# Designs tried in a protein design chat: VHH binders against Profilin-1 (pfn-1). Part 24

Target 1, 132 residues: Profilin-1 (pfn-1), of Caenorhabditis elegans (q9xw16)
Amino acid sequence: MSGWNAYIDTMTAAAPSIKRCAIVGAADGSVWARTEADNVFKASEEELKTFVALFNDVTQVPAKGADIEGVHYVVPRTEESLIFGKKENTGFFAVKTKSAVLIAVYEGPNEVAAQVRKAVESMQTYLNNAGY
Short names: E, the ipSAE of ESMFold2; O, the ipSAE of OpenDDE; V2, 0.75 times the mean of E and O plus 0.25 times the DockQ between their complexes.

## First folded at step 7 (VHH)

Design v43 (from r2 with A97R; framework vhh_4orz_3; at its last look DockQ between E and O 0.29; V2 from the best seeds 0.00; counts 0 for: pae E 6.6 > 2, grease 24.204 > 24.2)
Fold by ESMFold2-Fast, scan of step 7:
Structure v43 (fold): chain B 132 residues (1-132), chain A 123 residues (1-123)
Amino acid sequence: as target 1 above (132 residues)
Amino acid sequence: EVQLVESGGGLVQAGGSLRLFCAASGFTFSDYAMAWLRQAPGKRREWVALISYAGDTDYADSVKDRFTISRDNAKNTVSLQMNSLKPEDTAIYFCAREYSFDWGDSTYEYDYWGQGTQVTVSS
């Protein structure tokens, strides 16, 4: 959706260490909005469909990890609506709402991870309250 | 009392192998991801390897085809097999418990560290 780009901008402004992010449909992984140009989020439709299906049973994710943009991340732990992954100085946070999954890939030391998590969880709360 | 105790470090020649062990106690080991990090002289600590509580692994590019992390949940042990060692691998190696899950502590990636074990690789 065209209006959804404003939420991408909001998240990246709140946490500048977000390098790439997307808002996708929870049922099918269809892209509603994503970062473009120099920070284009490059996950394929097939990869996103696979990724959002992880939220159907988050307890199985730490055994397999998660793949985003062709990069494998170890998932140390999950919550019912939160998956996060780690790799060197990079990582991601993904949260599920009623209708969407927000995915943010970040780069930087661990002190920036807290800002990224806060940004995606704030947006998760907003979208859930808006009925999404 | 949570404790992580490393062992297995020592002096080896370039091209040699070494196996590090980390014995964990004081917590439910099988619930946590575990990591190995190292600190070389004059450098900051860097991540080497990570293993989830369920066995999925990842490695820093510098060690990817040479090192293997594994765990034994029945013995509360995580280990690091190091092959084809290089002088650049010289460092103090630390075992750490991954703890970035909890919201209140999300600023901290690891909450408990061992005291480290010295690995010295001579040319």
Scores: ipSAE 0.467, ipTM 0.728, lowest interface PAE 1.6, mean pLDDT 86
Fold by ESMFold2, look of step 8:
Structure v43 (fold): chain B 132 residues (1-132), chain A 123 residues (1-123)
Amino acid sequence: as target 1 above (132 residues)
Amino acid sequence: EVQLVESGGGLVQAGGSLRLFCAASGFTFSDYAMAWLRQAPGKRREWVALISYAGDTDYADSVKDRFTISRDNAKNTVSLQMNSLKPEDTAIYFCAREYSFDWGDSTYEYDYWGQGTQVTVSS
């Protein structure tokens, strides 16, 4: 029912290596939409509140890393509105829009990571242009 | 020209300790995450430890609590302290630079590697 679920489908179609993803509120980490059923995105409210707060100063994130779904990721790189995390052969990309944070968790080698980044950045641009 | 040179390998008794060093040159070392990987005879190269440019670390489960990665940005070095060594730790150990994520080309996870240093753990 949520119109936000269509955006989840758009990102997963654009980057099939995405295993789980979510759109959450930038201020509080509240879940607007997420992958469901067999690929449920399972982050707690407390974890998501902590996670979205990382965007308040991305320059501090590489020193402490990021936790999502109970997994600690080393953050080798950030940009103004982008956090990239790595754990073994998995990773995540997260981007901030005006009102939301998009989170995509993927599995696979680095060549699929570029596809994941492109998918989340395209949605970031779309949502920003739509006022979100 | 990016150069990574490992040292500190050798023969060590099981239960012993060894410290590996990697000297880096030809790039701004403090901008990059660094890793140690290893390759045992007949096996594929496996990840051992990673350290972000700002000091956060992670380890493979098989070495967690026995190995410690650290870096010295003033000396352009990354180190691997290996304690409680087991025969299964026998491998060539490689220092690697985590990929430079040029936002447009992400072909490889590690873009530069050292020649490796041999660690042999005898029972």
Scores: ipSAE 0.081, ipTM 0.508, lowest interface PAE 6.6, mean pLDDT 86
Fold by OpenDDE, look of step 8:
Structure v43 (fold): chain B 132 residues (1-132), chain A 123 residues (1-123)
Amino acid sequence: as target 1 above (132 residues)
Amino acid sequence: EVQLVESGGGLVQAGGSLRLFCAASGFTFSDYAMAWLRQAPGKRREWVALISYAGDTDYADSVKDRFTISRDNAKNTVSLQMNSLKPEDTAIYFCAREYSFDWGDSTYEYDYWGQGTQVTVSS
């Protein structure tokens, strides 16, 4: 297990609704770590490259949504370093650090969204402080 | 001036259907996610459904598989098809323009909504 896998485990364990996670390079979408086994994060390299590029101009994302693991998500709004999406009872939170994008895919009602956001933002803060 | 005008409400029996309609004006409609909200007597206004520019949708658990939100950006309209209606669906229904997400209440926030249209479902 790489050092980045520990952060995946931390995010995944933060809430039962979080099903899959990934840490990818902000510049190119390269996978640094992701959930494996029964909850493998399945986004392709090409898809992730496109996804991380959304952070170059987050203002346009609500108009076109975001694709993760072949699923298209509605993106109601964005922040400078935060993109979140919804698709029925599923969704994702993605935050950008200095060098990475953290992605958490969750399943559950809207009420779980706050916990998922807190998990990824906590990791965001930690990694930023660590220089990543 | 932003205007949202709802229509299509009425009285129906349980199991029946209604289609709500909202006409929007005074802003670039295609730049905003639109939603339907509802408020039952003595209850807080609650989110029902959301639709983005892309046409994808999100629903409250209580209305999933029964309600369908749709939009026509060319006509500046948003609709709500309500099937299999239940007495607990009785409320004033509002068309709303999405503004933000309230993490405290885990619900969407809206800056404009119409006068609302009454939906009454009898037992």
Scores: ipSAE 0.080, ipTM 0.516, lowest interface PAE 2.7, mean pLDDT 90
ESMFold2 (binder alone), look of step 8: mean pLDDT 83; pTM 0.839

Design v44 (from r2 with A97V; framework vhh_4orz_3)
Fold by ESMFold2-Fast, scan of step 7:
Structure v44 (fold): chain B 132 residues (1-132), chain A 123 residues (1-123)
Amino acid sequence: as target 1 above (132 residues)
Amino acid sequence: EVQLVESGGGLVQAGGSLRLFCAASGFTFSDYAMAWLRQAPGKRREWVALISYAGDTDYADSVKDRFTISRDNAKNTVSLQMNSLKPEDTAIYFCAVEYSFDWGDSTYEYDYWGQGTQVTVSS
């Protein structure tokens, strides 16, 4: 978790509407870092293992949705390394890098979702370029 | 061009039921998620229900267990079954295609909406 918390801080500074986020291992969902604010990212080890496995075939995800922190999200569509969903005034973006999955849960209307997506995709690019 | 035509609204007594329909044209319906939103007098539009192209569903807490969204890809329709209606459900109900709830660059203010169908629930 040492060092990885700086990336969490960078994402939340870029998109203040992110309420909780985590960086987890792409192979097993092991937590490398998570939000250290009052809203702790709360996901079981089993839930994260199931979640990162969704990236093995993102085309199947819209049929079953995605569960994060015990909350079910409808996933309207996916891109090769991007899964996102919305539930009322909340939502998430998750992106896969070579070795990691970044998960950001946010609150707010659609205009803040664009800012959150940009922050997560920027970090995805950065980490891929850094070899992660 | 994308067209969405809502129908099925009307006046109903509290505790009653209505079924709304949305006929879609101008796009490949089976590739897109569909939503129902509503707008009560003097209020902003509120998301009600969502269905993915593959059938997974979600609902606003205010309508959970009372409303059911479904779709028929062969007929290019999405429907909303509304049970146990309350006066608070009085609103114009709108059908929306995926982009009205795109969690990226899109906003509901620029996406495709039909004219809506009025639902009035009397106490």
Scores: ipSAE 0.348, ipTM 0.657, lowest interface PAE 2.2, mean pLDDT 83

Design v45 (from r2 with A33T; framework vhh_4orz_3)
Fold by ESMFold2-Fast, scan of step 7:
Structure v45 (fold): chain B 132 residues (1-132), chain A 123 residues (1-123)
Amino acid sequence: as target 1 above (132 residues)
Amino acid sequence: EVQLVESGGGLVQAGGSLRLFCAASGFTFSDYTMAWLRQAPGKRREWVALISYAGDTDYADSVKDRFTISRDNAKNTVSLQMNSLKPEDTAIYFCAAEYSFDWGDSTYEYDYWGQGTQVTVSS
């Protein structure tokens, strides 16, 4: 598709509880697109490089957690291409495709996580099918 | 019967230390995330510290570098070491447990709670 920002817009429209999100390169964590302005995704280049490397061995992640935007999240579960973390009233879902990692930070009470996960996994499927 | 029983609370002077303990029974302790929350009179309950089933820890900003949470799976115990205590740490402290493998669709919503132990910090 023409621009990566359109995928950000699609995810946030599908799950309004997503507060900040980004699409980054799986190899190096380089930002392809992210939320901007009042919802700017603030992770540093160093942090994103470290974060995408977690997908090299997701089984180690629950013991150490994950850091996004300088915030530490406890990671209760990982799956082959999915990491999610929780922190009080916030959380994140991150999924890996062939070439990208999608990261969505959300806020809200119970069950909003299900909507966010669905939005992120739908985009993961779309990008994989598109060759990314 | 599931039980969480807190102990170790008391009166301490500002700058002092206390260690809280929570003894758990009636469930598979090692599969649960354990947390400490506190509530001062007239205020909402607030989260203080958490330790996952896998040993990762997290802390509220107000207690970072002062409090340390740890667990002993052989004894079914979680503890909270509280150093450099301040009057604003005065509260009832609650132990709480959440099954780690059911977290998919919700924020931290604890399955089990203790009765609480009072911590009072005088200036």
Scores: ipSAE 0.436, ipTM 0.713, lowest interface PAE 1.8, mean pLDDT 87

Design v46 (from r2 with A33V; framework vhh_4orz_3)
Fold by ESMFold2-Fast, scan of step 7:
Structure v46 (fold): chain B 132 residues (1-132), chain A 123 residues (1-123)
Amino acid sequence: as target 1 above (132 residues)
Amino acid sequence: EVQLVESGGGLVQAGGSLRLFCAASGFTFSDYVMAWLRQAPGKRREWVALISYAGDTDYADSVKDRFTISRDNAKNTVSLQMNSLKPEDTAIYFCAAEYSFDWGDSTYEYDYWGQGTQVTVSS
C-alpha cells in the first residue's frame, strides 16, 4: 500500500492493542494518515494543532495534561520527543520525528502499554532515518 | 519505611462536605502521582481522582465538579475536598501513589497504598 496509511498499518500490526492512531504534521497538526472505519481517530484540526505545539516545550506538559479526541489525559512524564498519558485502562503515546508526530491511543491491561510504546518508538526511529 | 496515612473521614449528612488528608513519608513525594480511590461494601475499588507531580488533575465522572484534589509537595500531603456529598459516596477512601518516571510499562498500578478512612453519608 502506498502513502502514509502503510505506516499506520505497520504500527497497528505490531501492537494490536492500539485502538486508534494518526500521523500528523509536526508544524501544524495536519493529518497525513489516521485509522479509519470502526477505528476512526476523531481529533479535530484545532485539537491537533494545540497537541503538536506541546512538543515546543514538553517540560510544561505534566502541569497541564493533554487532550486527545476530547478526552483529557494526565501526563505523568515527558521526554524531549515523547509524551504519554494515562487514564485507567486507556492511554496514549505520542512521539515527534523531524517533520511528524505519531499518536497512538490504546486500551488494555498492564503489559499492553509497553508493547504500544515499543511500536511507536520503532516507527519514530524508522521515519527519522527515512528523513521524516 | 513507606507510609501513607489518611485522615478526615467521618459521618456527614447528604449535601455536606468533608476534607480528607493523606500524609506521605519514606519516599520522594514530588516524584509520584497521587490518587484517591474508594471501596463501598460489596463493591470493587474504584478510582476517584488523581494529581500529577506537577499538579494536573483528573476525576471520575461520578465526582466531577463536587470533589477537588490538591497536593503540597513541601509538606508531603495530598488532600481531597468533597462537596455536595451523596449517600452513594459512602465508602472507605484510600490514598495511593505511583512513580511518575516509569516509561508507561503499565496502566495505573499504584506502588503504595494507605489503610483507608471511612466516609459515611446519611440520606
Scores: ipSAE 0.438, ipTM 0.720, lowest interface PAE 1.8, mean pLDDT 87

Design v47 (from r2 with A33Y; framework vhh_4orz_3)
Fold by ESMFold2-Fast, scan of step 7:
Structure v47 (fold): chain B 132 residues (1-132), chain A 123 residues (1-123)
Amino acid sequence: as target 1 above (132 residues)
Amino acid sequence: EVQLVESGGGLVQAGGSLRLFCAASGFTFSDYYMAWLRQAPGKRREWVALISYAGDTDYADSVKDRFTISRDNAKNTVSLQMNSLKPEDTAIYFCAAEYSFDWGDSTYEYDYWGQGTQVTVSS
C-alpha cells in the first residue's frame, strides 16, 4: 500500500526546488507525511496547529504574516484556499483541501516559485477528488 | 512613467542614525510590496527589509532590531529608519517594488527599482 509519503515524493519530483514539504490535517495540523533526513520539515505540531487555523480567515493573514519552522514569512496576498509567503530568496505555498493542508518550502527565482505553486495546486486537486 | 526615487542617504558616524525615503509614482502603490536592498563596494546585492501591502514586515538578520521599514499608502512612500549604524552598513541602498497579486512570484525579482542612494558610515 502507498502511504502519504508517496504524495510528498510526487510533489518534490514535480518541483525539485521544494526544499521541505508536509501534508498535515486541516483541523489540527497533525502531520500525515513530511520530507525526512537531510530535508526534514521541522515545524512543531503546535506551530502547525496555529498555521492551519490561518485558513479560518485568510483575509487577516497579509497583515500578520505566517510562521513556518520558526521562520517569519511576509504574506503578500491570500486566496480562499491558498496562502503563500516570501522571505529573501525563499518562500512557501500552502493550500487547503477538505481534510488536509499541503505546505511546500522552496528556494529560487520567480519561475521556480511558479513550478512549486503548480505542484501543490495539482496535488490539492488530486486530494479533493479523492475525498480528502 | 513608473518612478521610485530614494532620498535621505549621506555620511554618518558609527552609532548614528539615518532615515531613507522612497517616493513612488506611476503605479498603484497600495497593491505592491516594497523592499530595501543594498550593495556594498565589490559585493553582490543584499536584501535588507520588506513590507507587504498590508504592513507586515521582515528583515535580514544583519539589520534586525536596528532597522525599521514603514509605508504610507496615502503619500505613496516607503521609509527605512536605520539606527546604530556600523561601517559594514556602507552601501548604495535601493528601493524596489513587486506586485503583491502575482502568482508564483519570488523575492529579489522586483518589477520596479529606484536608482539608489549612497549611505557611508565612518568608523
Scores: ipSAE 0.117, ipTM 0.509, lowest interface PAE 5.2, mean pLDDT 85

Design v49 (from r2 with D31E; framework vhh_4orz_3)
Fold by ESMFold2-Fast, scan of step 7:
Structure v49 (fold): chain B 132 residues (1-132), chain A 123 residues (1-123)
Amino acid sequence: as target 1 above (132 residues)
Amino acid sequence: EVQLVESGGGLVQAGGSLRLFCAASGFTFSEYAMAWLRQAPGKRREWVALISYAGDTDYADSVKDRFTISRDNAKNTVSLQMNSLKPEDTAIYFCAAEYSFDWGDSTYEYDYWGQGTQVTVSS
């Protein structure tokens, strides 16, 4: 029995530049799984509830940006089920599935952002196909 | 084709101010984020400031409270107001469009850059 932690491990193996990652409920931002120990994902329940609500209307997000782990990110653009943010040498990708939101925070140069996006979108496709 | 043309650089004394401009063409400017980056002699290119198409801004810690990024969507320009300049701000300053941040292309920072504008801050 693999819990949701197995999906976290899959994403971080596919894109090692992911520093912190979480899978949360799309309805309420409840944490299903997250990175722990030295790479613990530290977003509060209140912050995650606010964050997942952004997917109710992604077109409003670039005007306000998004906050993850107390850090403000400019959101340059959104896609139907994708929000991504930038801050210097760090950023995030977040995608919504039927039941979940996947959030990956990465650090590093621009080359790693493409790898992180691919890892998150691949997992999004997998979970949607699995009914999540 | 996307074209970005930087201007406004020059020589200024420490504590002085400069305003940089970037004129953009070849894409729908009002729909894309814009950034300023800089490269000091012998250093890597570093991000300075970012503004979304809708006006949300962020700054590198080294320039926060001294620099202000702004945009004029009617004129297809982005500006960087630089106050309280320090010798360590000496660099070539580059403008970048979010279009050039194509997430499928890991080399985007080299494909859409102009020649930049030189800023030299004397002690």
Scores: ipSAE 0.404, ipTM 0.678, lowest interface PAE 1.8, mean pLDDT 83

Design v5 (from r2 with D102E; framework vhh_4orz_3)
Fold by ESMFold2-Fast, scan of step 7:
Structure v5 (fold): chain B 132 residues (1-132), chain A 123 residues (1-123)
Amino acid sequence: as target 1 above (132 residues)
Amino acid sequence: EVQLVESGGGLVQAGGSLRLFCAASGFTFSDYAMAWLRQAPGKRREWVALISYAGDTDYADSVKDRFTISRDNAKNTVSLQMNSLKPEDTAIYFCAAEYSFEWGDSTYEYDYWGQGTQVTVSS
C-alpha cells in the first residue's frame, strides 16, 4: 500500500469499531487522508483548524470539550498528546505526532474504547518513528 | 459508604418547572463526572445531561435548551433545572457518577447510581 490512505485503511482494519477517521496536519488541520464514501469524515476546514489548536494547551480542553463533525464531545481528561471524548455510544480518540493529528470516531459499547485507543496510539508511534 | 440521593421530583403541569438535586457522599465528588438519566414506563433508560469534573456540559436533543445541569463541588451536589416541561418528560430521573480518569481506556459505565426521583408532567 502507498500514500496516506493506506494508514487510514490500516487503522480501520485494526479496530472495526472505528466508523470514521482522518489524518490531518498538526499545524493547520489540513486533511492528508480520511475515510470517504459511506464512511466519509465530514469535519470542515475551520473545525479541523480549531481542533488541532487544542493540542497547544490540552489542559484547557476538559473545561470546554471538543467539536468534531459538528458534534460536541465532553472530554473527561487529556494527556500531553492525547485528547478523547465521549457522547453516549459514540466517542473519539485524537493523538498528535510531530507533524500530524490522527482522529478516529467510533461507535459501540463503552468496552470497545480501549481497542480504538490502542489502534490510534500504535499508529502514532509508527508515524513518530517515521519522522512524522 | 457511597450514596447519591435525588430530590426535587413531583407532579407539575405542562409548561411548568422543577429543579432536581443530587447529594453525593462517600467519594471525592470533584473527580467525577455527573449525569442525569431518565426512564419512562415501558421505555429504555435515556441519558439526559452530563457535566464533566471541569464543568463542560452536554444534553440530549430532546431536552436541549429546556434543561440545565450544574454542580457545586463545595456542597457535593449536582442539579438539573427543568423548564418548559412536557408530558413526555414524565419519568423516574436518576443521578449517576463516573470517575473522570477512567474514561477512554476502559469501561465507561457509571460507577455510582442514585435510586431515582419521580417526575410526572400532566396534561
Scores: ipSAE 0.383, ipTM 0.687, lowest interface PAE 2.2, mean pLDDT 87

Design v50 (from r2 with D31Y; framework vhh_4orz_3)
Fold by ESMFold2-Fast, scan of step 7:
Structure v50 (fold): chain B 132 residues (1-132), chain A 123 residues (1-123)
Amino acid sequence: as target 1 above (132 residues)
Amino acid sequence: EVQLVESGGGLVQAGGSLRLFCAASGFTFSYYAMAWLRQAPGKRREWVALISYAGDTDYADSVKDRFTISRDNAKNTVSLQMNSLKPEDTAIYFCAAEYSFDWGDSTYEYDYWGQGTQVTVSS
């Protein structure tokens, strides 16, 4: 087994506190790879299509928040290619590349968020350099 | 000079209401998310409510449907309306602001904190 699943494995190895993550198509939210089994990323196709469309105008996102896996997250701030959300002791980071959106959901203390962000941004850099 | 100054705390009977205010100065308030956290004696600090700069809100399960966070960007103020208060809500309540964060090589923290205001709910 190879392909996009190897990148999921790389991110979770770099930040073990990622509970669930996925790599989805930027144009349509189609799932390229996701965590499975006990860590299955549960977002529906409709939810992912709505989510990736947020990157068309990130300035509107803090007004409405973002929904992932049926959970509403407040988005305190966005950058052009980064949306992150907060909910109590959990959160997510989502980054856009040319062709993909990487989504990582985590749980834990503040130091965990820093590790997750670093893992997701490292993969974003790699994929952009590879033309994705 | 950055300041967050809380007010509105006090003593109230169970079932009563209080409104907390946080006055912000020294930074561009309208671009910051604002939060309320609380700490009871002998317990860890607990997140209570969050409001984005654009008005989307979220609440801890323990206060959902009882507390309402709101903001007034023209006055640089965030407030917390607390209804149906319970003895378990007794705590020091802190206002915090979130804009810049360092999640690369360090721990994410709120950018600015107030000194807190005491809320005591009697049975």
Scores: ipSAE 0.236, ipTM 0.574, lowest interface PAE 3.3, mean pLDDT 84

Design v51 (from r2 with D31T; framework vhh_4orz_3)
Fold by ESMFold2-Fast, scan of step 7:
Structure v51 (fold): chain B 132 residues (1-132), chain A 123 residues (1-123)
Amino acid sequence: as target 1 above (132 residues)
Amino acid sequence: EVQLVESGGGLVQAGGSLRLFCAASGFTFSTYAMAWLRQAPGKRREWVALISYAGDTDYADSVKDRFTISRDNAKNTVSLQMNSLKPEDTAIYFCAAEYSFDWGDSTYEYDYWGQGTQVTVSS
């Protein structure tokens, strides 16, 4: 799991408003890498298993929302391989690759959301091209 | 062209109830998330409740279990049922609509806003 931390570092460097982040397996939600210590990504393995299953049919997600780290987010819309949620001054972007799901939780005003989305989508493209 | 028009505000005693309505026109209402926000005198605007286009809801901690947001896509309306009102709920209430964020500006809030409706809760 050590090698995957480099991708976490790349995303957080590109978008400093990312407060917590993880790369998990698309099939089972198993953690490949996550932020730690003061920025620990707190989601349980069971919550992540439930979350990655949302990508089986993203069209159903706006009706039920998404839960990350015990927090319920309203999902205003989804795209083919992207789920994003909002709650007051926080939000998340999650993208699916061939074998992984990248999750980034950010805090701050909406003006930083575009950079967070760009960071996770850039990594999604990179990992898909690398066969992940 | 685009309009959001709030109604249903008024004066009510503490512990009472009020229902606010927002009538939308000029955009495809059924594809937008809708929100209620409020601004009390001398305070910042605060978010109160949100409903996705598909009906999932979320509430600020200050109003959860007292307020209920709902929508009627056939009538292009969103409503806020306010129960167990407190003097602290006194504010101008605004409805707002949001579709997605704008890549070009890197800022986004709500795409459309109403003019607001006054709610006054007396002790």
Scores: ipSAE 0.249, ipTM 0.572, lowest interface PAE 3.4, mean pLDDT 84

Design v52 (from r2 with Y53W; framework vhh_4orz_3)
Fold by ESMFold2-Fast, scan of step 7:
Structure v52 (fold): chain B 132 residues (1-132), chain A 123 residues (1-123)
Amino acid sequence: as target 1 above (132 residues)
Amino acid sequence: EVQLVESGGGLVQAGGSLRLFCAASGFTFSDYAMAWLRQAPGKRREWVALISWAGDTDYADSVKDRFTISRDNAKNTVSLQMNSLKPEDTAIYFCAAEYSFDWGDSTYEYDYWGQGTQVTVSS
């Protein structure tokens, strides 16, 4: 069917405050799709491997935060399949499906965070239902 | 009912130090991230520092290496140690709590609960 880049486009259309995002493998952090060109998602392979491993025990993440694209985010709290972080006027939402982790970095006022979360969780539901 | 009460502000000379306190009540303090924000005369409210319930911290670039946020979960308090104060730090300082995870923003507030504490730094 459509390549994974189509799902990137769907998320960014649903929440315009998403600056960069990626879909990566849950087991190893391998990139399946990411935003490109002027909005390229710049996380290294090593950083993504470390990041997806956080989902093995999300309860420990608020003590240490999370790093994405070399930027440290405070993680206020987590849910079983959701990690989100905050830094000034930026933040991220990351959700785990059966086979993937979706990561969306956004910029803007705090009130847009809810839209970004909805976009990411909608895609999480879609991919889980599709067997991913 | 969530209530936050700030204290510790005052008048200091440039290069001085102040320690601000925030006393929290009406919620399970140890479950929420806490933040300090400030508002200078004629300016918009600005985020200063953030601390998770478990102690991880972040700071605005303008205060990094000068300010330290900390919390005491047993006493329901957040503190902000302010060193090497500059005239530009003059503002009313506000304490904020994460209200609702449903918003997806741990530091967002619809309304401010207190008057804050005034910090004035003379040149």
Scores: ipSAE 0.327, ipTM 0.654, lowest interface PAE 2.4, mean pLDDT 82

Design v53 (from r2 with Y53F; framework vhh_4orz_3)
Fold by ESMFold2-Fast, scan of step 7:
Structure v53 (fold): chain B 132 residues (1-132), chain A 123 residues (1-123)
Amino acid sequence: as target 1 above (132 residues)
Amino acid sequence: EVQLVESGGGLVQAGGSLRLFCAASGFTFSDYAMAWLRQAPGKRREWVALISFAGDTDYADSVKDRFTISRDNAKNTVSLQMNSLKPEDTAIYFCAAEYSFDWGDSTYEYDYWGQGTQVTVSS
């Protein structure tokens, strides 16, 4: 009941192709909020620690890819605060704010990726402006 | 203009090997992930392998231990080494540049495909 779940709900409402998502601490990968029940985000504490550390040097990520929920994703490109990956018709977008990392896993072709990216980047902007 | 040209297909007996090549031109090859897909008669197109511009790879479960995708960014080529071929691998194999670093932009709608190369595996 952290209140952070309202932001999860906002993102999933904006992009219905998001299957699972989470908001985690940028420093340690601690979960602040995540999708639950049938849409539970299943990443382990250790995996999230490793994942958020990728933002310390995103230029190395395309050579090794990224693992989320035990699934390996090829990362075609990164930006300083954006990592995205693909596996067949499944993918993710992850963005870093001042103190958080937003992770959204989606299913669908490249056409739906645009909506997911917009939802995640809109939330990134909002949280940065709110001091997070 | 943009072009992907596949080569290396042919007839081979079960258990044999083939190496497919794809020559790319008309776009900044090193900015794109490259994929191989295949389509067998009467079946839908299926993804086979993917490689990022920096060399990370992924494979369909049906080919994971038998096929190897690689690329040469200096020569604008991607290749698929196919070992332990099975009759079920019979298909037209397509090279594609369907993943780019600007997926959220309208340019991702320009999926680039080659015309394909036929692979036939006989028992």
Scores: ipSAE 0.275, ipTM 0.620, lowest interface PAE 3.0, mean pLDDT 83

